VH-VL binders against a9jty4. Designs and how they scored, part 7

Target 1, 144 residues: a9jty4
Amino acid sequence: MAKKRDSPKLIKIKDAIKLINQEVSLIGIVLEQREPKQCRNNDWICTLRIIDDTYPSPGLTVNVYSRTLEQLPQIKNHDDMILFTRIKMQTFDSGKRVNAACSRWVSSFALFEGEDLILHADEDTSAVFVWDGTDAPPASILAK
Key: E = the ipSAE of ESMFold2; O = the ipSAE of OpenDDE; V2 = 0.75 times the mean of E and O plus 0.25 times the DockQ between their complexes.

## First folded at step 13 (VH-VL; framework fv_teclistamab)

Design M3 (at its last look DockQ between E and O 0.63; V2 from the best seeds 0.68)
Fold by OpenDDE, look of step 14:
Structure M3 (fold): chain C 144 residues (1-144), chain A 125 residues (1-125), chain B 108 residues (1-108)
Amino acid sequence: as target 1 above (144 residues)
Amino acid sequence: QLQLQESGPGLVKPSETLSLTCTVSGGSISSSSYYWGWIRQPPGKGLEWIGEIYTSGSTYYNPSLKSRVTISVDTSKNQFSLKLSSVTAADTAVYYCARETTYDEWSYDYYFDYWGQGTLVTVSS
Amino acid sequence: SYVLTQPPSVSVAPGQTARITCGGNNIGYKSVHWYQQPPGQAPVVVVYYDEDRPSGIPERFSGSNSGNTATLTISRVEAGDEAVYYCQVWDSSSDHYVFGGGTKLTVL
């Protein structure tokens, strides 16, 4: 019986920062993107700072790992939103600070332009339905 | 609080083997996913990375020293050691043991966040 | 081999801003870490991952990294800042850590 992997529940950043060493899913507004860096293992990393209404300052730092530069988040606008699934909450600076890691093996992310509302997360398909407030039906986006 | 302390002879004869031990306290070498490294500094000179050992026992060495360097770990004693063979006067330096930041599939990059106080090793006849 | 180039010395008056550069080919794609080494002491990290500060390090210390140059900036320099500063990176081509030659900061 395939243990039904509990569909990751989206949580707010204020709660995520309390779940050290746990995998979480969350959405945030991108405030900052650092230049990509090459890691010791030859992967690439992009560091993002994200916020939500529960954690507007200083924001959560999320390290996004990828095999190639092209697979990193391509932030276009200052108000872009990003959905993370199964990122790991971590500590750094000798345990004094909290960040998160988006692993290329375990985690995924999805980018949204502008202020979109997440209406539903499909537990089976990992699809997120985003609505922009218009009369158009919500769009289904799969986290990649 | 994590502490590192170097120990070993302060004087080594040319062509002999320099042997140092780093004793770790306030934390366990076996319980963590860290690299444990050695860095040296000749008098009045800069820092030179010698090598490192991972908790699993995997080692990386400075290519310029690789043929002469052996780093090992003793988890039972919470220690890791450095051996440098065929020493010359050029190997006279303060030797530091250090811990790198945590390494795993979720980690970015690494720097040395804890250092020993260093121990001077003089190579002289 | 990958080489990091630092000026051998930088001098500043108290209260002024010191800038210590670390040059390296495409260093902007690497993570640069900075260490402070007071005379007769072990090095201590003051900036890591280009621009992040450990807890306990004053905000006067900051870092940047782009192109071929990383920079450690020390604002409002104090006498206690007098030390040798080293930049450090990982060289993936040779699988070893590389340190710069160090910069002696003198407070006039």
Scores: ipSAE 0.759, ipTM 0.881, lowest interface PAE 0.6, mean pLDDT 90
Fold by ESMFold2, look of step 14:
Structure M3 (fold): chain C 144 residues (1-144), chain A 125 residues (1-125), chain B 108 residues (1-108)
Amino acid sequence: as target 1 above (144 residues)
Amino acid sequence: QLQLQESGPGLVKPSETLSLTCTVSGGSISSSSYYWGWIRQPPGKGLEWIGEIYTSGSTYYNPSLKSRVTISVDTSKNQFSLKLSSVTAADTAVYYCARETTYDEWSYDYYFDYWGQGTLVTVSS
Amino acid sequence: SYVLTQPPSVSVAPGQTARITCGGNNIGYKSVHWYQQPPGQAPVVVVYYDEDRPSGIPERFSGSNSGNTATLTISRVEAGDEAVYYCQVWDSSSDHYVFGGGTKLTVL
């Protein structure tokens, strides 16, 4: 069944935090990774804090779920980048804070080493381009 | 705003059933975001989790009490209840009801963010 | 079932730092929650998910968790911090919550 194959539009974190209970796609720089934990259902969680140019503080918390510990994002460096597709925006702490959940069923992520990449997006954030700092043309990462 | 209040008899005879009700005000027990739990504390002792219930009726119970415990929910009264059968003096404790919340719908990691004041139940002839 | 070990008491002078430990096998893979229970009162959560504070808890309360030990740290201890402190985890092998035995913090 091919009816729901379109990816959600890539948006900035400042806009994502307004879209509670909606699925979004976004990209950010990883500032923090917390230790992996085993969940009550034996899945694994890793909690990240990410930023972009529109939301550099305090950052957005993203909880990433997987079936195995090895499938969690393996953040190597401060400033690594992560692209999330179809993550759910939500509230916690009695509605006072916003985070996102990267489900193992409908969401995905891609991890990039940030210091070697130059990222661009068009005006509506429907496409993201990466450039490795060379004279080569930018490569598209995400498009509508 | 949110308030939990335990109610029920403060004195129960051995071999009888301890019955407590927790009334929730300032919030809905029907929310899909929360579990509702019972914790007890014998005088001068530590906390012991009894069990919890989700509004759909799903329960978890402390294995040491499971054969004697029933937790139920009544959404029309905004209440949940504890029954502990065949009580002995060892069941004398302060009983707390509490709401369990999470930092993420998918975490399955809950902690108790609102507690009732507690009610002492004494099991004595 | 899973065992949590806390010291029965900790004493500190006002203004010093108190450290309350919670020991458990591979507790670093578990989420640890900490509750403060003042005398004669219901518990209140002071740290959840190892290191996060609910709104209204002073920043001098902090938590850490790695390996076999989780720690609640209270900086600049005040007389009002006197209470019993409990750690808590979920035991997935038997699907129930476990509390530590509690640590009484005394401010001398």
Scores: ipSAE 0.648, ipTM 0.827, lowest interface PAE 1.4, mean pLDDT 86
ESMFold2, look of step 13: ipSAE 0.578; ipTM 0.809
ESMFold2 (binder alone), look of step 13: mean pLDDT 91; pTM 0.930
OpenDDE, look of step 13: ipSAE 0.753; ipTM 0.885
ESMFold2 (binder alone), look of step 14: mean pLDDT 92; pTM 0.933

## First folded at step 14 (VH-VL; framework fv_teclistamab)

Design P1 (at its last look DockQ between E and O 0.58; V2 from the best seeds 0.00; counts 0 for: pae E 2.1 > 2)
Fold by OpenDDE, look of step 14:
Formats: structure tokens, C-alpha cells, sequence
Structure P1 (fold): chain C 144 residues (1-144), chain A 125 residues (1-125), chain B 108 residues (1-108)
């Protein structure tokens, strides 16, 4: 019986920051992207700062790891949104601050241009439906 | 609060082996989150990384010192040690032990966030 | 071997801004950390990951890194800021931590 992978439920950033060492899924608006850096294991990392209506300041720092530069998030606009799936909430600065890690093995992300509205998260399929405000039907995105 | 303290002889003769121990208190050395390192500073000079050890015993050494350096860890005593063989006057320095934050699939940290006070080791006949 | 280059000394009057540079080939792709070492004391990290500041470090300390140069900026310099400052990176090609030569900051 394939252990039903508990479909990650989307949570707000204000709640995510309370779940240290846990994997969470969330969506946020990208405020900042730092330049990519190389890691000791030759991976690449970029750091994003994201916000939502529950956590507008200072925002959540998310470290995104990838094998190549091309696999890192390509943020184009200041109002881009990013969906994270199974990122791990962590502490840094000797436990005084909270950030999150998007692992290339465990986590995933999806970028949306502009301010899109999430209409539905399917718990069974881990699908997220996003609406861009147009007359077009909402787009479905499958979370890994 | 995490504390690191260096201990060992302050005087070593040329060609002998320098031996230091770092005692860690206020935290466990058996953490997957950290490396434990040695850095030295000759009088009036800059900092030089010597090497580091993981709680499992995995080590990295400065290539220039690799042939003479041995770092070990004793998890039961919450200590890690440095041995530097065949010392010369050039090895006279303040020796620091330090904790290093590390990178894994979930974390990204490459700096020394806690340091010992350092211990002066003089190589002299 | 990877080399970090710092000016040997920087002098600044109290209340002014000090800038300490750290040069390295493509250092912008590396994470740079900065340490303050007061005379006779152990180093303390003041900036890590180019621009992040540890809790307890004054906001006067900031960092940037791009291209071939990282910079530590100390605004509104105080007498207590007089120290030697070191930049540090990891060199993945040699699995080696590299420190700059250090910059002595003198407060005039």
C-alpha cells in the first residue's frame, strides 16, 4: 500500500515561522533576491525574501538550493509570486532568527508572474489552482 | 552559552609535536550542524585556517599543513584536538579553536561563529 | 591558491564612514564573512553571507559583495571600532578556508 504521501497543506508565513524543523508549503510575494552563490558541495544557492498578508515585515528568508544556476528561481518582477512545496523551516543566527530551506531533493517551487490568486489547494493531488484575474479558467499546478 | 577553551603546552621545542585540546561546553560536539576548526595567528600576522573536523571524524586540512596536521574528536569528552608535527619557529602563533556552521541540504553556513580565547604556543629551543 | 586582498590599513575620523574592501577573483559568487579582531582578543563575526548581521552587532556594520570586491562598511565610526578586520571565504577548488590579510582600522 503506497503510503499516501500526505499532501502538504499551504500555510501562511506567520504560522510557518512557528514550525521550526518542519516541512511546510507556502506561497509568497518575492521582495528580494540575492545574487546566487556557490556552496561547498558545488551546489548553487539563492536567497529570497518573501512576504504575505500575514507577514509583511520583515518577510521570510528562503534559501533555494540547486545543482545549476539555471535551476534557481528566475525572478523577473518585483511582484512575482513563488509557491514553495516542502521547504524546511529553520533557525539561524544561533537560533535567534527563522529562515527556510528549499532543498533540491525534497522541495520544489513554482513562479508566477504578477499577483495571482490561489483559489484552491487539492490535498489529494497537491494541485494548486491559480487565477490571474482574467476570464481564463484557473491554472492548475501540481506540487511535487 | 557555548564556550570553547584551548588547552596545552605554551612551549614546544623545534621538531617536536604541538598538541592542543579544545574543550567545548554549553553545547554538544556531536551535532550534525557544525564542524570544529582550528585557526592560528602568528604574532602580528593574519589568520590562517589549519583544519576542521566533523563529529563523525571526517576532516579537512589546510593543504599547506596537511602533511603535519592531525585533528581528532572525542565525543565522550566533548573535545577535539590538534596535533602539528615537526614544528619550527614559523609555527609560533596564537591557536584558536572555533565552531563552524556548515552546509547540508537544508542549511547554508560557512563561518566561524564561536571562538576560543586562543592560546599562545611558542616554538623555541 | 585563492587569494583575498585587503588594504593593510584604513583611517577614519569619528562619526565618519569606513569602507574596507576585500578583493578576490569572482568573489561575488562566494559568500564573504567579516571578522572584527580587537587588540589582544579573538575574532568576532560582524557580517556573514556578504550582508547579514549577527544579533548584537550594531546596524552601523553592513556588507556588500559583487564582482571581484566585497566591502565592509562601518558607518558613524566610534573609537571602539578600532580593530583589525578580516574577510573570509571558502575556496571550493582546494577545500580551503581563505582569510584576507586583514585591515587595521584606525580611528583618528
Amino acid sequence: as target 1 above (144 residues)
Amino acid sequence: QLQLQESGPGLVKPSETLSLTCTVSGGSISSSSYYWGWIRQPPGKGLEWIGEIYYSGSTYYNPSLKSRVTISVDTSKNQFSLKLSSVTAADTAVYYCARETTYDEWSYDYYFDYWGQGTLVTVSS
Amino acid sequence: SYVLTQPPSVSVAPGQTARITCGGNNIGYKSVHWYQQPPGQAPVVVVYYDEDRPSGIPERFSGSNSGNTATLTISRVEAGDEAVYYCQVWDSSSDHYVFGGGTKLTVL
Scores: ipSAE 0.709, ipTM 0.870, lowest interface PAE 0.6, mean pLDDT 90
Fold by ESMFold2, look of step 14:
Formats: C-alpha cells, sequence, structure tokens
Structure P1 (fold): chain C 144 residues (1-144), chain A 125 residues (1-125), chain B 108 residues (1-108)
C-alpha cells in the first residue's frame, strides 16, 4: 500500500518520539486497535497502538484518518504489522503526551498480515523489503 | 495556570438580552488550538451546550438557540462573550464558559478541558 | 436529534466498582466524553475519546464504548467520587453537542 517516492527518514519508534513536529516513516506491530469513530467533519478515525523492538512499552499511539470507514486499516490478526509513511509526530496536553497522526492527504500506510510475509527494515539505509513466500526476490516498498 | 471567569448581571428581566463575559487568564484566547464555548444548566437540570467561537470569529450555535444567540470574542481583552436575546424564565440557569481542546491538529473531535466556576442568571419579574 | 440515555442514579459502597452507562444508537461509532460534576461545582472532564484520561485523573477512572453502549467505570470508589456524571457526543446531523441527562453517583 505504500508508494515509492521521496520519503521522510525511516526511524525506530524510540527515536521518532523525540522528533516532535517532524514527518517520519515507521514500522510497527499493531498491539491494539480502537474502534473506528466518525469525526465532526464526517471523516473517520481509528486509533492504533504500535510497538517495535526499540519501544515495546508503552507503545506509540497513532491516529489514522480517512474519508471512509473502509479506507481505515483493516486489522485482521493480533500481531499484524503496519508501515507508516510521512506521519507527523506531535505533542499535546502541554507537551506531556506524544502521539502521531496519519493524515489522509499527505501520509500513507501499508498493512501486512499473515505469517507468509516477511518484512526487513534497515534504519541506516531507510530500506524496507517484503517477501511473499515465493522464490521471487524480495520487493522494495520503501527505500532511500 | 489557566483560569476562566464568568461575569455579568445575575438578574435579567423577561424579553431583555442576557449578556455575559468570560475572562481568560493564564493563557491566550488568540490560539489556533482551541475553541471557546458556553454551556448552561437550569437549576436541578442537565447541561446544555449553547455554542462556541474560534478566536478569528468563526462560530457554531446550538440549533435550538441559534436565532437568539450571539457569541463574540475580543482578543485585545482576552475575553469572549455571550448574548442571548428575548429571554424568558426558561433561560434561568447557571452559565459556564469553557475551553475546548483536541488531541492533535487534524482532529475535529473537541472536548471541554477547562471550565469556569459558573454564574447564575435569573430571569425574573 | 441524537438521544443519549443515562440511568438517573447509581449507588455503590466505598471500595467497590461503579459502572455508569450511556446508551445511544450506534454510539460505538461516536467519541464519548465523560464529565464529573461534584455538588455545587463546575464539571470536569474525567474521560475523553471513550477511554482516555486527562493528566491528573487517576487510573481508577476508565471508559469503554461498543455497539449501543458507552460505560464509565470507577474502581475503588471513594466518598469524593459522589457527583453527577454526564456523557457527551457530537451530533453531526445538526452540528451540535449533546449531553446525556446525567447519573447521580451515591457512595454509601
Amino acid sequence: as target 1 above (144 residues)
Amino acid sequence: QLQLQESGPGLVKPSETLSLTCTVSGGSISSSSYYWGWIRQPPGKGLEWIGEIYYSGSTYYNPSLKSRVTISVDTSKNQFSLKLSSVTAADTAVYYCARETTYDEWSYDYYFDYWGQGTLVTVSS
Amino acid sequence: SYVLTQPPSVSVAPGQTARITCGGNNIGYKSVHWYQQPPGQAPVVVVYYDEDRPSGIPERFSGSNSGNTATLTISRVEAGDEAVYYCQVWDSSSDHYVFGGGTKLTVL
């Protein structure tokens, strides 16, 4: 679901939470999904809590916005993985809390499910590869 | 520390205009982050949202009151105000001013995180 | 106009758990905010966006929202929790906030 383009730097969650008001790209395991809600402007939101190897607790809250309910991430399994591109790190409550926003206009996400897919992410090169379980070479889905 | 304080006459005659001011201290009313709202509560009854204003002047009003309500802002005084015209005994209530906030810049889902102490306005005579 | 239904009262012993419900058609698709109003005082928000707490609200206040019912749960209830509790949603069909009728929590 991620499109190849000039993307913000691929960052681990532990580093991303320090990059306030900056756009980043992240990969995480979806630990929790809250039920979708309809906003005042009739857009839809769902709230995810994601983790990675650098930030397994408490996790990062990501608010995902879309025009329709069907365009929200459709989490199928407890341990599904998600790649976010160009999400904005932000604070609220006088800087006491950090979350991220995945806007429907500038951000994107790609959801990966099932054990037949293998993801590899390299922070130093900002590269992400996926295998589909065939003999085909890994496909790049995010690279510098 | 942020504080909101309602002020205005506590007694208003029927058919006249109820007029209240909320003074904001410990924070700026000129902020892109907040809406500023009025809520009322008749004695012994529940809460009723009246409306809200953004510091640039944009407003939302409760449809049931819209024909009688005007909310305005004076950024130089760090205040916003409520006018409710043609009042009756049914408008007797405690009137609260409140700040509305959200949890990110793209959210349109606001809630009231700070409230004034409230002021009773009685419509009588 | 959207209708929110709350029980008028709930009674609970100190140290036990209180559950206050807020009913509405498909309320699970709405963000629900909860306000505590102690006697003679202004309301304060205790839960927003169904289950989040503002800074300074203890973890014993929690919320949930699914289907047609949102619930405010107060664990290890204390005498100081006596108040009226209001739920609130936005009604997008007519662009206004709606409050529930309020639930009086009594701590026996």
Scores: ipSAE 0.513, ipTM 0.804, lowest interface PAE 2.1, mean pLDDT 86
ESMFold2 (binder alone), look of step 14: mean pLDDT 92; pTM 0.938

Design P3 (at its last look DockQ between E and O 0.53; V2 from the best seeds 0.00; counts 0 for: pae E 2.1 > 2)
Fold by OpenDDE, look of step 14:
Structure P3 (fold): chain C 144 residues (1-144), chain A 125 residues (1-125), chain B 108 residues (1-108)
Amino acid sequence: as target 1 above (144 residues)
Amino acid sequence: QLQLQESGPGLVKPSETLSLTCTVSGGSISSSSYYWGWIRQPPGKGLEWIGEIYTSGSTYYNPSLKSRVTISVDTSKNQFSLKLSSVTAADTAVYYCARETTYDEWSYDYYFDYWGQGTLVTVSS
Amino acid sequence: SYVLTQPPSVSVAPGQTARITCGGNNIGWKSVHWYQQPPGQAPVVVVYYDEDRPSGIPERFSGSNSGNTATLTISRVEAGDEAVYYCQVWDSSSDHYVFGGGTKLTVL
């Protein structure tokens, strides 16, 4: 019996920051993207600052790791949204601050242009349905 | 609060082995995934990284010192040590032990966030 | 070997802004950390990951990194800021930490 992998429930950033050392899934608006850096293990990192209505300031810093530069989030607009799946909440600065890590092994992300509304997250397929407010049907996006 | 303290002889003769120990308090070496490092500073000069040891025992050394350097960890004593063989006057320096930030698959990069006060080791006949 | 280049000294009057540069090939792709070392004391990190500031470090301290140059900026310099400042990176090609030569900041 394939243990039904509990589909990660999306939580708000204000709640996520309380779940240190836990994996969470959340969505946020990208406020800032730092230039990619190379890590000690030769991976690449992109640091994002994201917000939602529950945590508008200062925002959550998320470190996104990838094997290649091309696999990092490509933020095009200042109001882009990003869905994170199974990112790990953690502390830095000797435990005084909170950030999150998007691992290339465990985590995934999906980018949405503009302020799209997420209507549904499919627990079985990990598909997220996004609606842009138009008469067009919601689009299903798989988190990569 | 985490504290690091260097200990060992302040005077070493040329060609002998410099031996220092760093005692860690306020935290356990075995309980966390950290690198523990040694940095030295000759009088009036800059900082030079000597090497580091991971909690698992893996070591990295400065290539210029690799042949003479041994770093070890004693988890039972909550200590890690530095041995530098065949010392010369050029090895006279203040020696610092330091902890690096956490290393794991979720970590970005590493810097030295805790330092000992340093101990002067003079190489002289 | 990877080399970080710092000016040996920088002098500023109180209240002015000090800028300390750290040059390195493609340093913009690396994470740069900055340490302050007061006379006779151990170094303390003042900026890490190019621009992040530890708790307890004044907002006057900031960092940037792009291209071949990282910069530590100290605004509204105070007498207590007089120290030697070091930049530091990891060199993946040789698997070791590299420090700059240090910059002595003098407050006039």
Scores: ipSAE 0.769, ipTM 0.882, lowest interface PAE 0.6, mean pLDDT 90
Fold by ESMFold2, look of step 14:
Structure P3 (fold): chain C 144 residues (1-144), chain A 125 residues (1-125), chain B 108 residues (1-108)
Amino acid sequence: as target 1 above (144 residues)
Amino acid sequence: QLQLQESGPGLVKPSETLSLTCTVSGGSISSSSYYWGWIRQPPGKGLEWIGEIYTSGSTYYNPSLKSRVTISVDTSKNQFSLKLSSVTAADTAVYYCARETTYDEWSYDYYFDYWGQGTLVTVSS
Amino acid sequence: SYVLTQPPSVSVAPGQTARITCGGNNIGWKSVHWYQQPPGQAPVVVVYYDEDRPSGIPERFSGSNSGNTATLTISRVEAGDEAVYYCQVWDSSSDHYVFGGGTKLTVL
């Protein structure tokens, strides 16, 4: 049977941290970004620290991967918002720490400015929606 | 808990093959999470990476040594080994084995988190 | 191949801050790892991914990396910090690890 593309529902960071080795979708405010680095396979990574109302400290580290430097999130302002879909929760440092990976193959992101609306898509296919950033994200972008 | 120990002859004649083994204890060499590497340090000099091996047998070698180096793994003995052929006095060094780990499987960014204590190999007649 | 440049030595008094540099063209695009080697001993990683510390490394050890310079900073230096320090990156153009030449930290 034909099916629509299935995306995980949004959850809060406090709940995501408990879902190790699972894919989650979440939205958060970007508090920090580290300088982009080139990986051994010539992909690019940038590391973000994000928060939400349930997890304002210390925040969740998310490693974002892309084919080119220009495809990484372009964080313009302190407190820009980012939506991640299908990022993988994982542990490191012998299980002492938790982070998440936004891969090129499964995951996607959408970056939002507070007063401006920004729409992003990955290379092949992605979850795409439009949000002005003033209230809860709309369930649909179809007019009326 | 994890320990690495180098073993092998401390003296090798010029033109012969240097052979070393690293024995891993307190952990498994067959884990898909790690690379296993060899680094050397001539007396009074800096560190030089020789190469590394993944559990599957895939290797990376320092281009300056590649024609003379073979690294192999024996999962049944929880060991990996270094062979360096056609040695000269310039190959005299302390040889270390080490494990490489990462903070994120997608980063491919590895660093050496456990090192053996090193073994001096002298190349002389 | 990619070249890393470190000063041969740095001397500081106990309780002061030591800064050990690692120079490389556009090293800010690379992840830098730092190793401590006490006299007669094997190296130990003290900083990875520019600024992160393994568990068990005191927060006196910190790192930074931007532009053409990565820096290992050791605050409140103790006699036990006396060692040679190496920086390391991956050279993707020739697929191998490169170490800096090492910096000997002397605690006066």
Scores: ipSAE 0.510, ipTM 0.790, lowest interface PAE 2.1, mean pLDDT 85
ESMFold2 (binder alone), look of step 14: mean pLDDT 91; pTM 0.926

